# Designs tried in a protein design chat: VHH binders against Probable tRNA-dihydrouridine synthase (dus). Part 31

Target 1, 316 residues: Probable tRNA-dihydrouridine synthase (dus), of Aquifex aeolicus (o67533)
Amino acid sequence: MNFKKGEVILAPMASYTHSAFRRLCRRLGADRTYTELISAVGVLRNGIPMKLAYFTEEERPIHIQVFGSNPEEIAQASVVIAKELKPDFIDINFGCSVPKVLRNKAAGYMLQCPPLMGEVVKETVEALKPYGIPVSAKIRLGFEKDEVERIVEELQKAGVSLIAIHARTAKQGFSGKALWHRIKEAKKVASVPIIGSGDVKSWRDIERMFEETECDGVMVGRAALSNPWIFKEFKEKRDIEVGLKERMDFILEELSMMTEYMSREKACAEIKSQIVQILKGVPNSRELKTYIVHAENCKELVKRIEEAKERELLYA
Below, E stands for the ipSAE of ESMFold2; O stands for the ipSAE of OpenDDE; V2 stands for 0.75 times the mean of E and O plus 0.25 times the DockQ between their complexes.

## First folded at step 13 (VHH; framework vhh_8fcz_2)

Design g4 (from y1 with F103W W107R; at its last look DockQ between E and O 0.03; V2 from the best seeds 0.00; counts 0 for: pae O 10.5 > 2, placed apart)
Fold by ESMFold2, look of step 13:
Order: C-alpha cells, then sequence, then structure tokens
Structure g4 (fold): chain B 316 residues (1-316), chain A 121 residues (1-121)
C-alpha cells in the first residue's frame, strides 16, 4: 500500500470537500484527500454524480467515498465508480441504517451494525479485486455504544486496507469530547493503518494526537474549512497568520477551479458557505460576511471579494 | 404523519404477474421521488425501482429491468409496481419508500409494513 505513517489528511465533509478545495489543501500540505460521500443507490439509479466524484491527478491519493445500507448495492456502485474513475481507494462511509419498516419492533430491535459493516467491506473488497483498488473505511466508535475494537476486528477480517476513526459515537454527532484514548485502544488491535480523527483544531492538536494515540495518520475536519493553512502550519511547526487578502485570494482561486465541474452560477452559489467558513479566522467579520454573501449575482460576488482583498482593512 | 401502505402481494408461480400498490399520505407526494425496495428472506433491503416526481423518469435495478414497471398517479397519491416474468429470486417483502427529505442524493424512508410476494413452483 502507499500509505505513509505520519500523513495528515483532509477529512471528507459534505458540501465542502469538492475538487477545488481538495486541490488547494493538497497544495497547502494535506497528504491525502477524500471526496464528499456518494450514495450507492444514487449511482445505481442515476449514474455517477460527476459533480461529487470529479477529481484531478493532483488530488491523488484520492478516496471516493460511498455510503448505503445494502452490501450488494455498495459493492456494485463501487465497481461502477472504480471502472470509470480509477480512484486510489473506495472508501465506505459507515452509517447504522435502521429501516423504518422495523420501527414497530422496538422491543425486538434486531439491527446489528458491526456484522453488517463487515459484510459491506467483504463484498466490496471481493468485487474490487479484479480492478486492484483497495477499500478503506471511515467509522466512529460505534452507533450508540462504543464498540470500536470489535468494529476494527470485523473490518480487518473482511479485508479493509485502512481505517479512519472519528473518536465519537454516531449518536453523539459532535457533542461531548472526542475520546482519543479509544483510538489508541483501536490501534492495539489493528493490523492495518489507523487514521485518528475528532477535535483536531490546530497543528498542535495534530502533534498531540500522534503522540497520545500512536495512530498512523491524523485527519483534520472542520478546522480545515476555516484554516486550510493548518497543514502548512504542521509542516512548518508554527502558527501562520493569514490575513483577509490571502483568505480572499484562496476563495477566488477555489471559485475559478470549481467551474471545471459545475456552472459558474452554481459555483458562486456554493462558494458562499466556504466564504463564511474562511472568514471565521478574521476578527469582527460579521458585516463583511453579510456584504459578500448577499451579492445578487456571480459578477457582484466576485467584485465584493476583490474589494475586500484590495482593501483588506475595509471590514476587519 | 407520513404513511405508506403497500398491498397487492401474494403467492404466484414462476413466470407469473402481480401488481403492487402503495397509497401515500402525509407529505407533498408530487414533489418526491418514489421507490420500491424489497427484503428477500434472510437478507437486507435492496432497491428495486424509482420514479421521479413527474412520472417522466423511471429507473430499475438491473435484476428487474425489462420485467417490472413503476407507475405513479399524483392525483390519487399512488405508486404501483407492475411485475411480470416473476422468478423465485423475486420472493421478498416489498415496501414503497420516498426519497428522504433533506438529502440531495437518494436515501429512503420506509414507513409501511410492506406486502409479501412469494414466487414458488
Amino acid sequence: as target 1 above (316 residues)
Amino acid sequence: QVQLVESGGGLVQPGGSLRLSCAASGFTFSDTWMNWVRQPPGKGLEWVSGIDPSGGSTKYAKSVEGRFTIIRDNDKKMVYLQMTSLKTEDTAVYYCARDSPGWTQPRFDYEGQGTQVTVSS
């Protein structure tokens, strides 16, 4: 495998980690990237959603992330994707899907997440062997209760090549604290590389996660949206102060790249959420955010971004 | 409350035909993709067919394409699955499902008890 111990990875984040953002984070030092999640049944019903699946060679190593509840559907969708796009990995985003049809069986609730997760990986690994594309998994500690050691054992027995662990349960969402010691315990039973994730907010947190968990890589999520420079900060072992001008330059370059796989109008609409995120690093940016994102069209949006860039003290 | 009520299942011989019905209520039916999914004995749910809000676009799993036809009636808030050339492998409980609200990609909500289809010689 080409995974190198010590990698710092950009986490998949729906609506944010499209091709343009991944490329910019790679240029800032991210070692590995993941697409946004893609519905397996969506691939089977509607074909590969190219807006979500689009990537360029500079984004490699790239994981195309798939989700679903049916092992055969996930495996079939993965084959469709692998044949057409040849990513470095197919990544499975695990959710514990509880069919609503079983809702009235609450006293006899029968859904078991770890065996189903293993079945998904096994089916997908088998289906992808002719194409030489390995399977990775992104998991949490468990659905409601922490079962991370069992999950890791099930996945590696099923043939997974790489596991990323967000150190919270699915039920927690982002509540409470990520339990990093559970990543360390998962590492003890793992025979494949483990990427640690959860509550990594600074380059110092990246160092701390490596030290505390002995994980093989560290994944950065939401912190990268407001501070894509976190990857460079880690490589240079220092805080990097990034002003309004450079943040707006990032947005303009991202917007330009987005037009390779979506219309300019759609790109201008979608970039607004990234503008909000990247301005979180600018003190007192509330009025600036409102000014920029309320532009009535793409030309006005770009004009307002350029205004902020050229006079970086205007709203900060 | 969202409600989906399936009917029309039964016991048929291989090669036979059935028509399943689904009555929908509690949501804006005409804005929603509708789907049929099934659960074969001892297996998880699998997607069978889908139809867009207008009825102009229909989609089928490879295993049923050419044999099954999905139809909707927006005035009556009904979805149908016309099944022909049935095989023993089509034996399952069949559910209708809408695309989950709040998702831009297909993900299904299952509300009803389903209807049993048994194909046996």
Scores: ipSAE 0.467, ipTM 0.822, lowest interface PAE 2.8, mean pLDDT 88
Fold by OpenDDE, look of step 13:
Structure g4 (fold): chain B 316 residues (1-316), chain A 121 residues (1-121)
Amino acid sequence: as target 1 above (316 residues)
Amino acid sequence: QVQLVESGGGLVQPGGSLRLSCAASGFTFSDTWMNWVRQPPGKGLEWVSGIDPSGGSTKYAKSVEGRFTIIRDNDKKMVYLQMTSLKTEDTAVYYCARDSPGWTQPRFDYEGQGTQVTVSS
């Protein structure tokens, strides 16, 4: 699917943006989704990790996100993915700043060498030609120094079709304030669509980003974890009050969907992190969070979630 | 003041070898990703190889992979490019290049004069 100006996209987030969550966000109004990071080397050595790569038609348009340090490996892995799963995009991650990833000279580490980034994209684009799958990139402003215009132009030269920009350097991680004006500057030199991201906390921020940066799309990350209804809020241009019951229903639905591609026990373990996130939107929920997350097994977890729903009903 | 001085170029036959050297000064060399780039006759500048600050990671353009080797000496502030199995299409002026702070254009910091490599029978 071709990118459309004005899209609001769910950002890829490790350990969160699995198929179930992506689907639910799509239902709430997200226009596009990304998978979690998939190691190129992992794909080549062990095959496609379906826990990460699994997706449904409901999630389209979908970008399967790949990272690595070697252009050839990234390209080869991309071909394997393209052939088997036929996503709408292959996305190259040049932005992850997690230490273990950087130690492998991958993702955000590569921001230190825009020519290498270009080589990765070039080889991937060429390799994917027979499959007709375009390549996108997710970048930051730079590794340590801001060189976003240079990076954008290098990637364009290499044949990238879409660029998402997190308006921080890799070294900054998630600290400090995202520099939205840098997205605007990047947009000025871009011939491909630009997706802005960073410090989008509300549907109003989405509007502001569009207005201030003139970006073609807005990517929502952490705000979507605590408030996946942000997509609906944007579409309807209003605040949506979501109570505890609705939030717990969301979690239960997510958990149910997760069992499509992982064991129930594993799903129950992983969903706890989402519970922590989604409860951030509920006042005075610290004790409740602790109570639910410390469930000893899946049965108990579900029970405690159900109890939480009832709690709201009793006090409503 | 940033200085990059290339040397080691010359005329060689196809299949031959050359070793290029780059002397760097005027910046924190050990913290900088270094590159070799080249400009073939009548063509634009193209990236050839890169090496991370520690020297632990090296990258190559597909056209030179397996034939060229980039290494660095942080103590001497030197970057080298060992070229083997040279081809006629490798003919170019070769430049040592770095990413300069504040650079926002798609250009390499290659203020050196470059060194001519000519591969011809």
Scores: ipSAE 0.005, ipTM 0.236, lowest interface PAE 10.5, mean pLDDT 92
ESMFold2 (binder alone), look of step 13: mean pLDDT 81; pTM 0.826

Design g5 (from y1 with W107Y F108W; at its last look DockQ between E and O 0.80; V2 from the best seeds 0.00; counts 0 for: pae E 2.3 > 2)
Fold by ESMFold2, look of step 13:
Structure g5 (fold): chain B 316 residues (1-316), chain A 121 residues (1-121)
Amino acid sequence: as target 1 above (316 residues)
Amino acid sequence: QVQLVESGGGLVQPGGSLRLSCAASGFTFSDTWMNWVRQPPGKGLEWVSGIDPSGGSTKYAKSVEGRFTIIRDNDKKMVYLQMTSLKTEDTAVYYCARDSPGFTQPYWDYEGQGTQVTVSS
């Protein structure tokens, strides 16, 4: 099976984990990556959204993540993606709980009905058998109440190959605390690898999650946006101080790669959110952040990034 | 204020035909993808068909392709679903939906009560 115990994984994050960011995190030590979530109906009606689905070989093992409200739609969309792109896994998002998604009865909404989740996985596994591509799932503990053991049992009976668990309910969103002990309890009933997720903020938290939950892998979400070096920190078991110049070089490399699958204008618009995130690790950066992201066009954006690098060189 | 009002449902025998209508108001109709989605008894929503703003591109779920036709009339702000060769599995409440503005992937805005289609011997 294409999974090794001890992996540290970059979580899928809408608007952030496109090809360029995944490649850079792989180079920094992430063992596995996931695309952003892709609408099953979007694939069926509009075709594969290549901006979201694009990946290169250095991003393998790669999961292409699909969401929807209907088992047949998810399975059909997965076949379309598998035939064209041949990812290592098709991943089904059962965790997203933003209001629009829930109103469309998709993703996290299905946590209310574990048998339906099983139906989705079973139909997708069956449809993908001719292509030899396994199905993984990303879940939460439950919708409002924790039902994680029942959910794991339904998914593994349906043929899922790997489960990532964010240790919160859908209703919590990101509020409260991630309940890591619930990952450990899910591991006890699992016959497939379990990836733990939720409130992993440092390389030391990665160690703690392995120790406390006995999970097979640890997934890093939002902390990787401000500190992509967290993967290298874990591999080397030390804090790594990263200055402004190195952070801006990361952004410039990311921006350059993004033009392989989107227009330069779109890349410059989208990178601003990542610039905000990566500057959180730079002391007294509020005015710099505002200056850079208020650039009126791509040429000005790059110029302001280069100016920030020059400032660090003068005062280093 | 967005309004989508479905009509034209009813009881029909297998093999029969129906035409559903949807009256739209409260948004720029001619700029928006329009869709039909349905909810079979005791099941979740499933997408049936979509039509682009110009009416030049139509798309269908595999289960209805060749049997259903989606049509729009931008002057009257209407969407239709012409259904033929109806089967018992087509029994559902049918909703007219627009693509929600501001998203890169389709999300549905549903405003009406839907119209019931029952296919029974």
Scores: ipSAE 0.555, ipTM 0.851, lowest interface PAE 2.3, mean pLDDT 91
Fold by OpenDDE, look of step 13:
Structure g5 (fold): chain B 316 residues (1-316), chain A 121 residues (1-121)
Amino acid sequence: as target 1 above (316 residues)
Amino acid sequence: QVQLVESGGGLVQPGGSLRLSCAASGFTFSDTWMNWVRQPPGKGLEWVSGIDPSGGSTKYAKSVEGRFTIIRDNDKKMVYLQMTSLKTEDTAVYYCARDSPGFTQPYWDYEGQGTQVTVSS
């Protein structure tokens, strides 16, 4: 599916943006989704990790995100994915700043060499031609030095179809303030759509980013974890008060959906991190959070979540 | 401390054979997925082959499949790469690489010093 101006996108986030969460966000108004980052080498060695790559039609348009350090490997892995899963986009991650990933000279590490980024995109674009799947890229402003214009130009020359920009350097990680004006500058040199990202905390911030940067889309990350209703808020242009019961219902639905692509036990283990996030929006929920996440098994976890629903009045 | 020491590299003619060895120490070898990776001159790192902890499953890059064989000896804590029908494009520094424990995707947290393989007529 072709990108449309004005889209609000759910950002890829490791350990969070699995199929269930993506679907729920789509239901709440997200216009586009990305998978978690998938190792190209992993695909070639072990096959497609379906825990990460699994998606439903509800999640479309969907970008399957791939990372690596070798252009040929990335291209080959992309072909495997394209052939088997037929996503709307293959997205190349050039933005992850996690030390483990950087150590392998992958993702955000590659921001140090825009020509190599171009080579990755070029080879991937060429390899995917038979499948008609376009290539997007998720970038930062640079590794240490901001050179976002150069990077954008290099990727465009290579045949990228869409660029998402997190307005921080890789070295900054998530520290400091995202530089939105740099998105604006990148947009000036871009012939492809630009998605802005970084420090989007509310539906009002989404509007502001569109206005200030003139970006074509806005990607929402961490704010969506604690408030997945941010997409609905944006669509309706209003604040939505979401109580404890609704939040717990969200979690229960997510957990149920997760069992489509992982074991119940694993789902129960993983959902705890989401519970922590979603409770950030509930005042005085620290004790409740602790109580729920310390459940010893899946049955107890669900029970405690259900109990939490009944205590909504205590947190209102 | 985790240590990986590669050996067995050298100069060989096209069509020739070499056997690389990797000695591992400082971690539970029998529980770890092991890999060979290589870095050609002027190019980035390339994954070559992998073997699961038991040795029952082996994987190869398309470029070396049918020509290279990875083997491990858990008693000796050794990994081997038998290379046959070598090509000029196989010229690279070869590294033994350990999958990081607990990571669900291939992530290498340790590599050795590497051993040079040069294929030239």
Scores: ipSAE 0.800, ipTM 0.924, lowest interface PAE 0.6, mean pLDDT 95
ESMFold2 (binder alone), look of step 13: mean pLDDT 82; pTM 0.833

Design g6 (from y1 with G50D S57K K62D; at its last look DockQ between E and O 0.02; V2 from the best seeds 0.00; counts 0 for: pae O 15.0 > 2, placed apart)
Fold by ESMFold2, look of step 13:
Structure g6 (fold): chain B 316 residues (1-316), chain A 121 residues (1-121)
Amino acid sequence: as target 1 above (316 residues)
Amino acid sequence: QVQLVESGGGLVQPGGSLRLSCAASGFTFSDTWMNWVRQPPGKGLEWVSDIDPSGGKTKYADSVEGRFTIIRDNDKKMVYLQMTSLKTEDTAVYYCARDSPGFTQPWFDYEGQGTQVTVSS
């Protein structure tokens, strides 16, 4: 088992947690990372989407996350990925509740049938045994009603090695609050490590989740987009003030790395949403944000980012 | 090598129409769900529409339902977006993207530069 109790993990987040962002978060103290969600049927029909699946050794331990609706397809896709990329884990997403995924009866839709979730994990574990790659799962508390203890029991009987729990139901999406006490109850029935997730917004929330739930690791989602330094803050048990210059340096390094697995043009388009996220931590940044993201091309984008670095005193 | 080439954008007045095209190559187009996504100025990518391999099943974002129509031609390996009743809020760079059923972020499979649509008086 490659997991150490006390880990703080970067959550998989569609459109955001590509290789460059994961590497930078690892450098800032994230102990473990996950790729974005990859369609099993997509792998089988179109091959591995390297834009989503690309990773470097620096990102280990890495989970390549897969979703689907059919146990055999998920297992077959997992074998294809495991043979080619040799991740530390294949992770099965049972938590995504976005409408496009649910209408295809995938991911969070399966929370309605814990035995099917167990079948998916069992088939994937068996298929991956020759390759020595364990299976992890990312779940929610249930579909409409909370069934987390039953779900954990089904998955561990099926051979799952690690479970991450977002403490909301699929129907909640991101509404309401995460019910951390349910993670504690799930931990009581678990024989595998449990990673807690949901509403972790600060390094103090990381500490509080460990204490309140007794989980084995804590997963940070959206808060890491505006504050990737949250991992370092937890390791050092202090707030870290990060100015505009340092945030823009982060973006420039991220952009440079993105060209390893996507075109320069796509990288410049995609980085704009991350620029918006990281500027949320900068007061009075609305005009600056607008200026930077309206750059007409990559050269202009980089120039505007560099110009922003020279304005650091406005935010001191 | 996967290639997706978007075209047909331009400047139109509110209430106008445009038809966007996407030429596809380097994959089994006729077996693939196709999408349109867009990036408005200063905002992230947003999904616009998708169409299944046969062309019989389509879906649209609420903001464009009833105004936009996605169409495909498997013989020519083309995807189109017929846009009508355009609003200033439709101003964006439009990209086509591959998908399979249930994929959450189809625009990550695109390679094109997109095509600019500007709706302005």
Scores: ipSAE 0.000, ipTM 0.265, lowest interface PAE 13.6, mean pLDDT 85
Fold by OpenDDE, look of step 13:
Structure g6 (fold): chain B 316 residues (1-316), chain A 121 residues (1-121)
Amino acid sequence: as target 1 above (316 residues)
Amino acid sequence: QVQLVESGGGLVQPGGSLRLSCAASGFTFSDTWMNWVRQPPGKGLEWVSDIDPSGGKTKYADSVEGRFTIIRDNDKKMVYLQMTSLKTEDTAVYYCARDSPGFTQPWFDYEGQGTQVTVSS
């Protein structure tokens, strides 16, 4: 599906934006989703990791995100994915700043060399032509130095169809303040749609980003973990108070959906991270969080979540 | 026609030094970002360094930072890579690559023959 101006997108986040979460966010008003980053080399050697790549029609339009260090490998892996899964986009990750990924000279590491980024995109675009799948890129402002204009221009020349910009350098990671004005500057040199990202904490921030940067879309990351209703808030242009019960219902539904593509036990293990995030929006929930996440097994976890729901009812 | 011709490679011992040269022709050199890239045996192409048109801005891969220096001479249309403290892992074919205004893959469409650097005891 083609990108539409004004979209609010769920950002790819490792260990969080799996199929269940993406679906729920779509239901709450997210316009587009991204998978977690998938290793190109991994795809070629071991096949498509379906834990990461699994998606439903409800999640569309969906970008399957790929990273690597070799243009040819990335292109080949993209073809494999395109052929088998037929996503709406293949997204090349040039923004991940996790040390493990950077050590492999991949993702954010490549921001050091815009021409190489261009090569990756070019090869991928060409390889995907028979499948009619466009290529997007997720970038930062640069590796250490801000070179966002150069990067954008290089990617455009290479045939990218959409660029998401996290307004930080790779070296900054998530520290410091995102520089929204740099998104605006990037937009000035861009002929393709630009998605802005970074320090979007509320639905009002989404509006502000659109206004201040004139970006074509806004990507919401960490804020969506603690408040997936941010998408609904934006759509309705109002604050939505979400109580503990509703948050726990969200978790239970997510957990249920997760069992569609992983074991219950694995789902219960992974959902704990989400519980930590979603409870950030609940005042004085530290003890409750600790209590829930220290459940010894899946049964106990669910029980404790249910108890949490009842707690709100008792105090309401 | 765009041409990039690399030279200066050779066999050196670990800890040694080499200076690579790239002669550029067929495009407006003084307005173009230049790069060095390398391909280790059995591995893919990896970026090494770049330099802006003025020569005032340079970048290096982490693996070569502090050891390699990229320099350009716009009058001579040359790019250089001074390599010091060479390691066995620096063994590769080294290529000069340009940023193309119309984006042509610098190490595909305008790739030279490269120069072999071998670091071995």
Scores: ipSAE 0.000, ipTM 0.208, lowest interface PAE 15.0, mean pLDDT 91
ESMFold2 (binder alone), look of step 13: mean pLDDT 83; pTM 0.842

## First folded at step 14 (VHH; framework vhh_8fcz_2)

Design j1 (from g1 with F108W; at its last look DockQ between E and O 0.84; V2 from the best seeds 0.00; counts 0 for: pae E 3.3 > 2)
Fold by OpenDDE, look of step 14:
Structure j1 (fold): chain B 316 residues (1-316), chain A 121 residues (1-121)
Amino acid sequence: as target 1 above (316 residues)
Amino acid sequence: QVQLVESGGGLVQPGGSLRLSCAASGFTFSDTWMNWVRQPPGKGLEWVSGIDPSGGSTKYAKSVEGRFTIIRDNDKKMVYLQMTSLKTEDTAVYYCARDSPGFTQPFWDYEGQGTQVTVSS
């Protein structure tokens, strides 16, 4: 295990944390990355979804994140992934609260039964021993009821090597305030490293989380979408002003990298969501956002992004 | 309205056989990947078998491979699961499930009540 205390990690986020974005965040100072959620059953039925699982050495240490509802399936899928892709970790998602996932009794739904979570981890750990790949887990405080200490203890008993805690319940989703003090309490009962997450909006919040919770790592999610430079800001302990041109350059580079594992047209379609996120950091960008994302094709999209770069130069 | 109605479950001895049926309606059946999933007591939902829209490709969980056979009739909008050499660990509520449309990963839509399969001596 190569986890180091003090790491700042890019959180897994569906539709966002694909290989290109992970690499760019690593370049900006993220210490560790996670893939998007990968269905265990999907792997077993259809094979590894490489769009989601594709990664480069630059992204290491990397956790391939798997979710499911059945211990055997998750373990089997993990073995398939381990054998083929040799990630640094297999991460079990017990935190996703998306309705479609919950309806399948997977991920965050499993928070209702810590013993079952333990079984998942135990079987996965055992299955991965021949490959020397440790298992991590991403959890919430609970499904509806906060029972994070119980959950942590169960996972540790099962052989988990690392736990990331989003300081919300599954029912809470992303609403309300993350309860950082609960991370601190979880840390007290933990024998494995604890990564804290939730409501990290700035590099200063990262510092505060370390200080207030004594967690071993901090996971940054949504804030990294609008400001992937947050990692650099933390490393340098300063605010970094990033203009429109630099943001658009980021997008263009991301788009270029995306073509390594998907078609250009598909990449252009998907990058629009990232454009929306990254422009949140630009004042009065509503019209620009609308203009760019309504491009009819990839060529037009790139053109409009380039135009946006020039716009800054005109007003500089 | 999507409907999936399972039938054919029951009590059987180890080594026995059962045939499950699923009647589907309310969606374009012939364009949808169909599945059987099961929930054993005290365990999570487990994928059992899947069949592509044409019926030309079938997939099975390792635990049932060689013992179970999935087939579909697109004209009748039916899915079947022939189970043979049943084991006690096959005891579960079985659901007919379609792949959720619009997703690249196999999320299940299973609207039925399921059918109970109990394998016991």
Scores: ipSAE 0.813, ipTM 0.925, lowest interface PAE 0.6, mean pLDDT 95
Fold by ESMFold2, look of step 14:
Structure j1 (fold): chain B 316 residues (1-316), chain A 121 residues (1-121)
Amino acid sequence: as target 1 above (316 residues)
Amino acid sequence: QVQLVESGGGLVQPGGSLRLSCAASGFTFSDTWMNWVRQPPGKGLEWVSGIDPSGGSTKYAKSVEGRFTIIRDNDKKMVYLQMTSLKTEDTAVYYCARDSPGFTQPFWDYEGQGTQVTVSS
């Protein structure tokens, strides 16, 4: 297992943490990355969704994240992925709490039954043993009730190698505050590395989470979307001012990389949400956001991004 | 209003056969992947089989491959599951499910009560 204490990790985020974004964050200092979540049944029925599962060696250590409602399905899908792609970890998503996922009794729904979570991990660990690929888990504190210590105990007995904890319950979604002290309590019962997650908004929050929780790594989620430089800021222990030109250069490079694993038209459609996110760091950007993302096609999108760069250069 | 109505379940001995039916309405059936999923006693949901909109591609969970056949009739808006060589492990409530619209990966929309299949000697 190649986990070092002190790592700062890019969180898995659906629609955002595709290969291009992970590579750019690695270059900016992220120590570890995760794919977006991949449906176990989707793998079994349709094969590996390469748009979601694609990665390059630069992105290692890489976790390919799967979710499902059934231990056997998750284990079978994990073997399919492991044989073909040989990631550093297969990660099991026990945290997603969007209504459709919960209705399908998947991911965050399973927090209601820690023994079932243990079964999922145990079956997956056993199935992956011939391939030498460890299993990690990403969890929340519990479904409605905080049961994080029990959950950690069940998962480590089942053979999990690493646990990332978002310090909210599934019912909270993103409401309320992340309860960092609960990560500290989970760490006390853990015999495997614990990655802390939730409400990490700045490089100073990364330091604070290490100090307050004694976790082995810190995971950055939404803050990395508006400020991918947060990883470099932490490594250098300083704020880094990033202007409009650099942000648009980031987007253009990301877009170029995305065409390695999806069509240019799909890449141009999907990058729009990242454009919105990265422009949050630019004062008074509402009109610019609207202008760029309402481009009718990929040619127009790129042209509008280049126009934004030209304006920045003129005023720099 | 989307409706999926399952029928055809029952009690059979190991080695027996059953055919499940699902009547669908309230959506464009012919554009939609259809699935059978099941819930064994005391366990979570388990995908059994899927069939693409045209009926040309059928997929099966490893545990049922070779024993179960999924069929659709787009004119009648029906999905069937022909089950043979039934085992006690096939005991479950079986649900007919469409792929949920608006998701890039399969998610289940199942609206019915399901149909009970019990395999016991």
Scores: ipSAE 0.400, ipTM 0.779, lowest interface PAE 3.3, mean pLDDT 90
ESMFold2 (binder alone), look of step 14: mean pLDDT 83; pTM 0.842

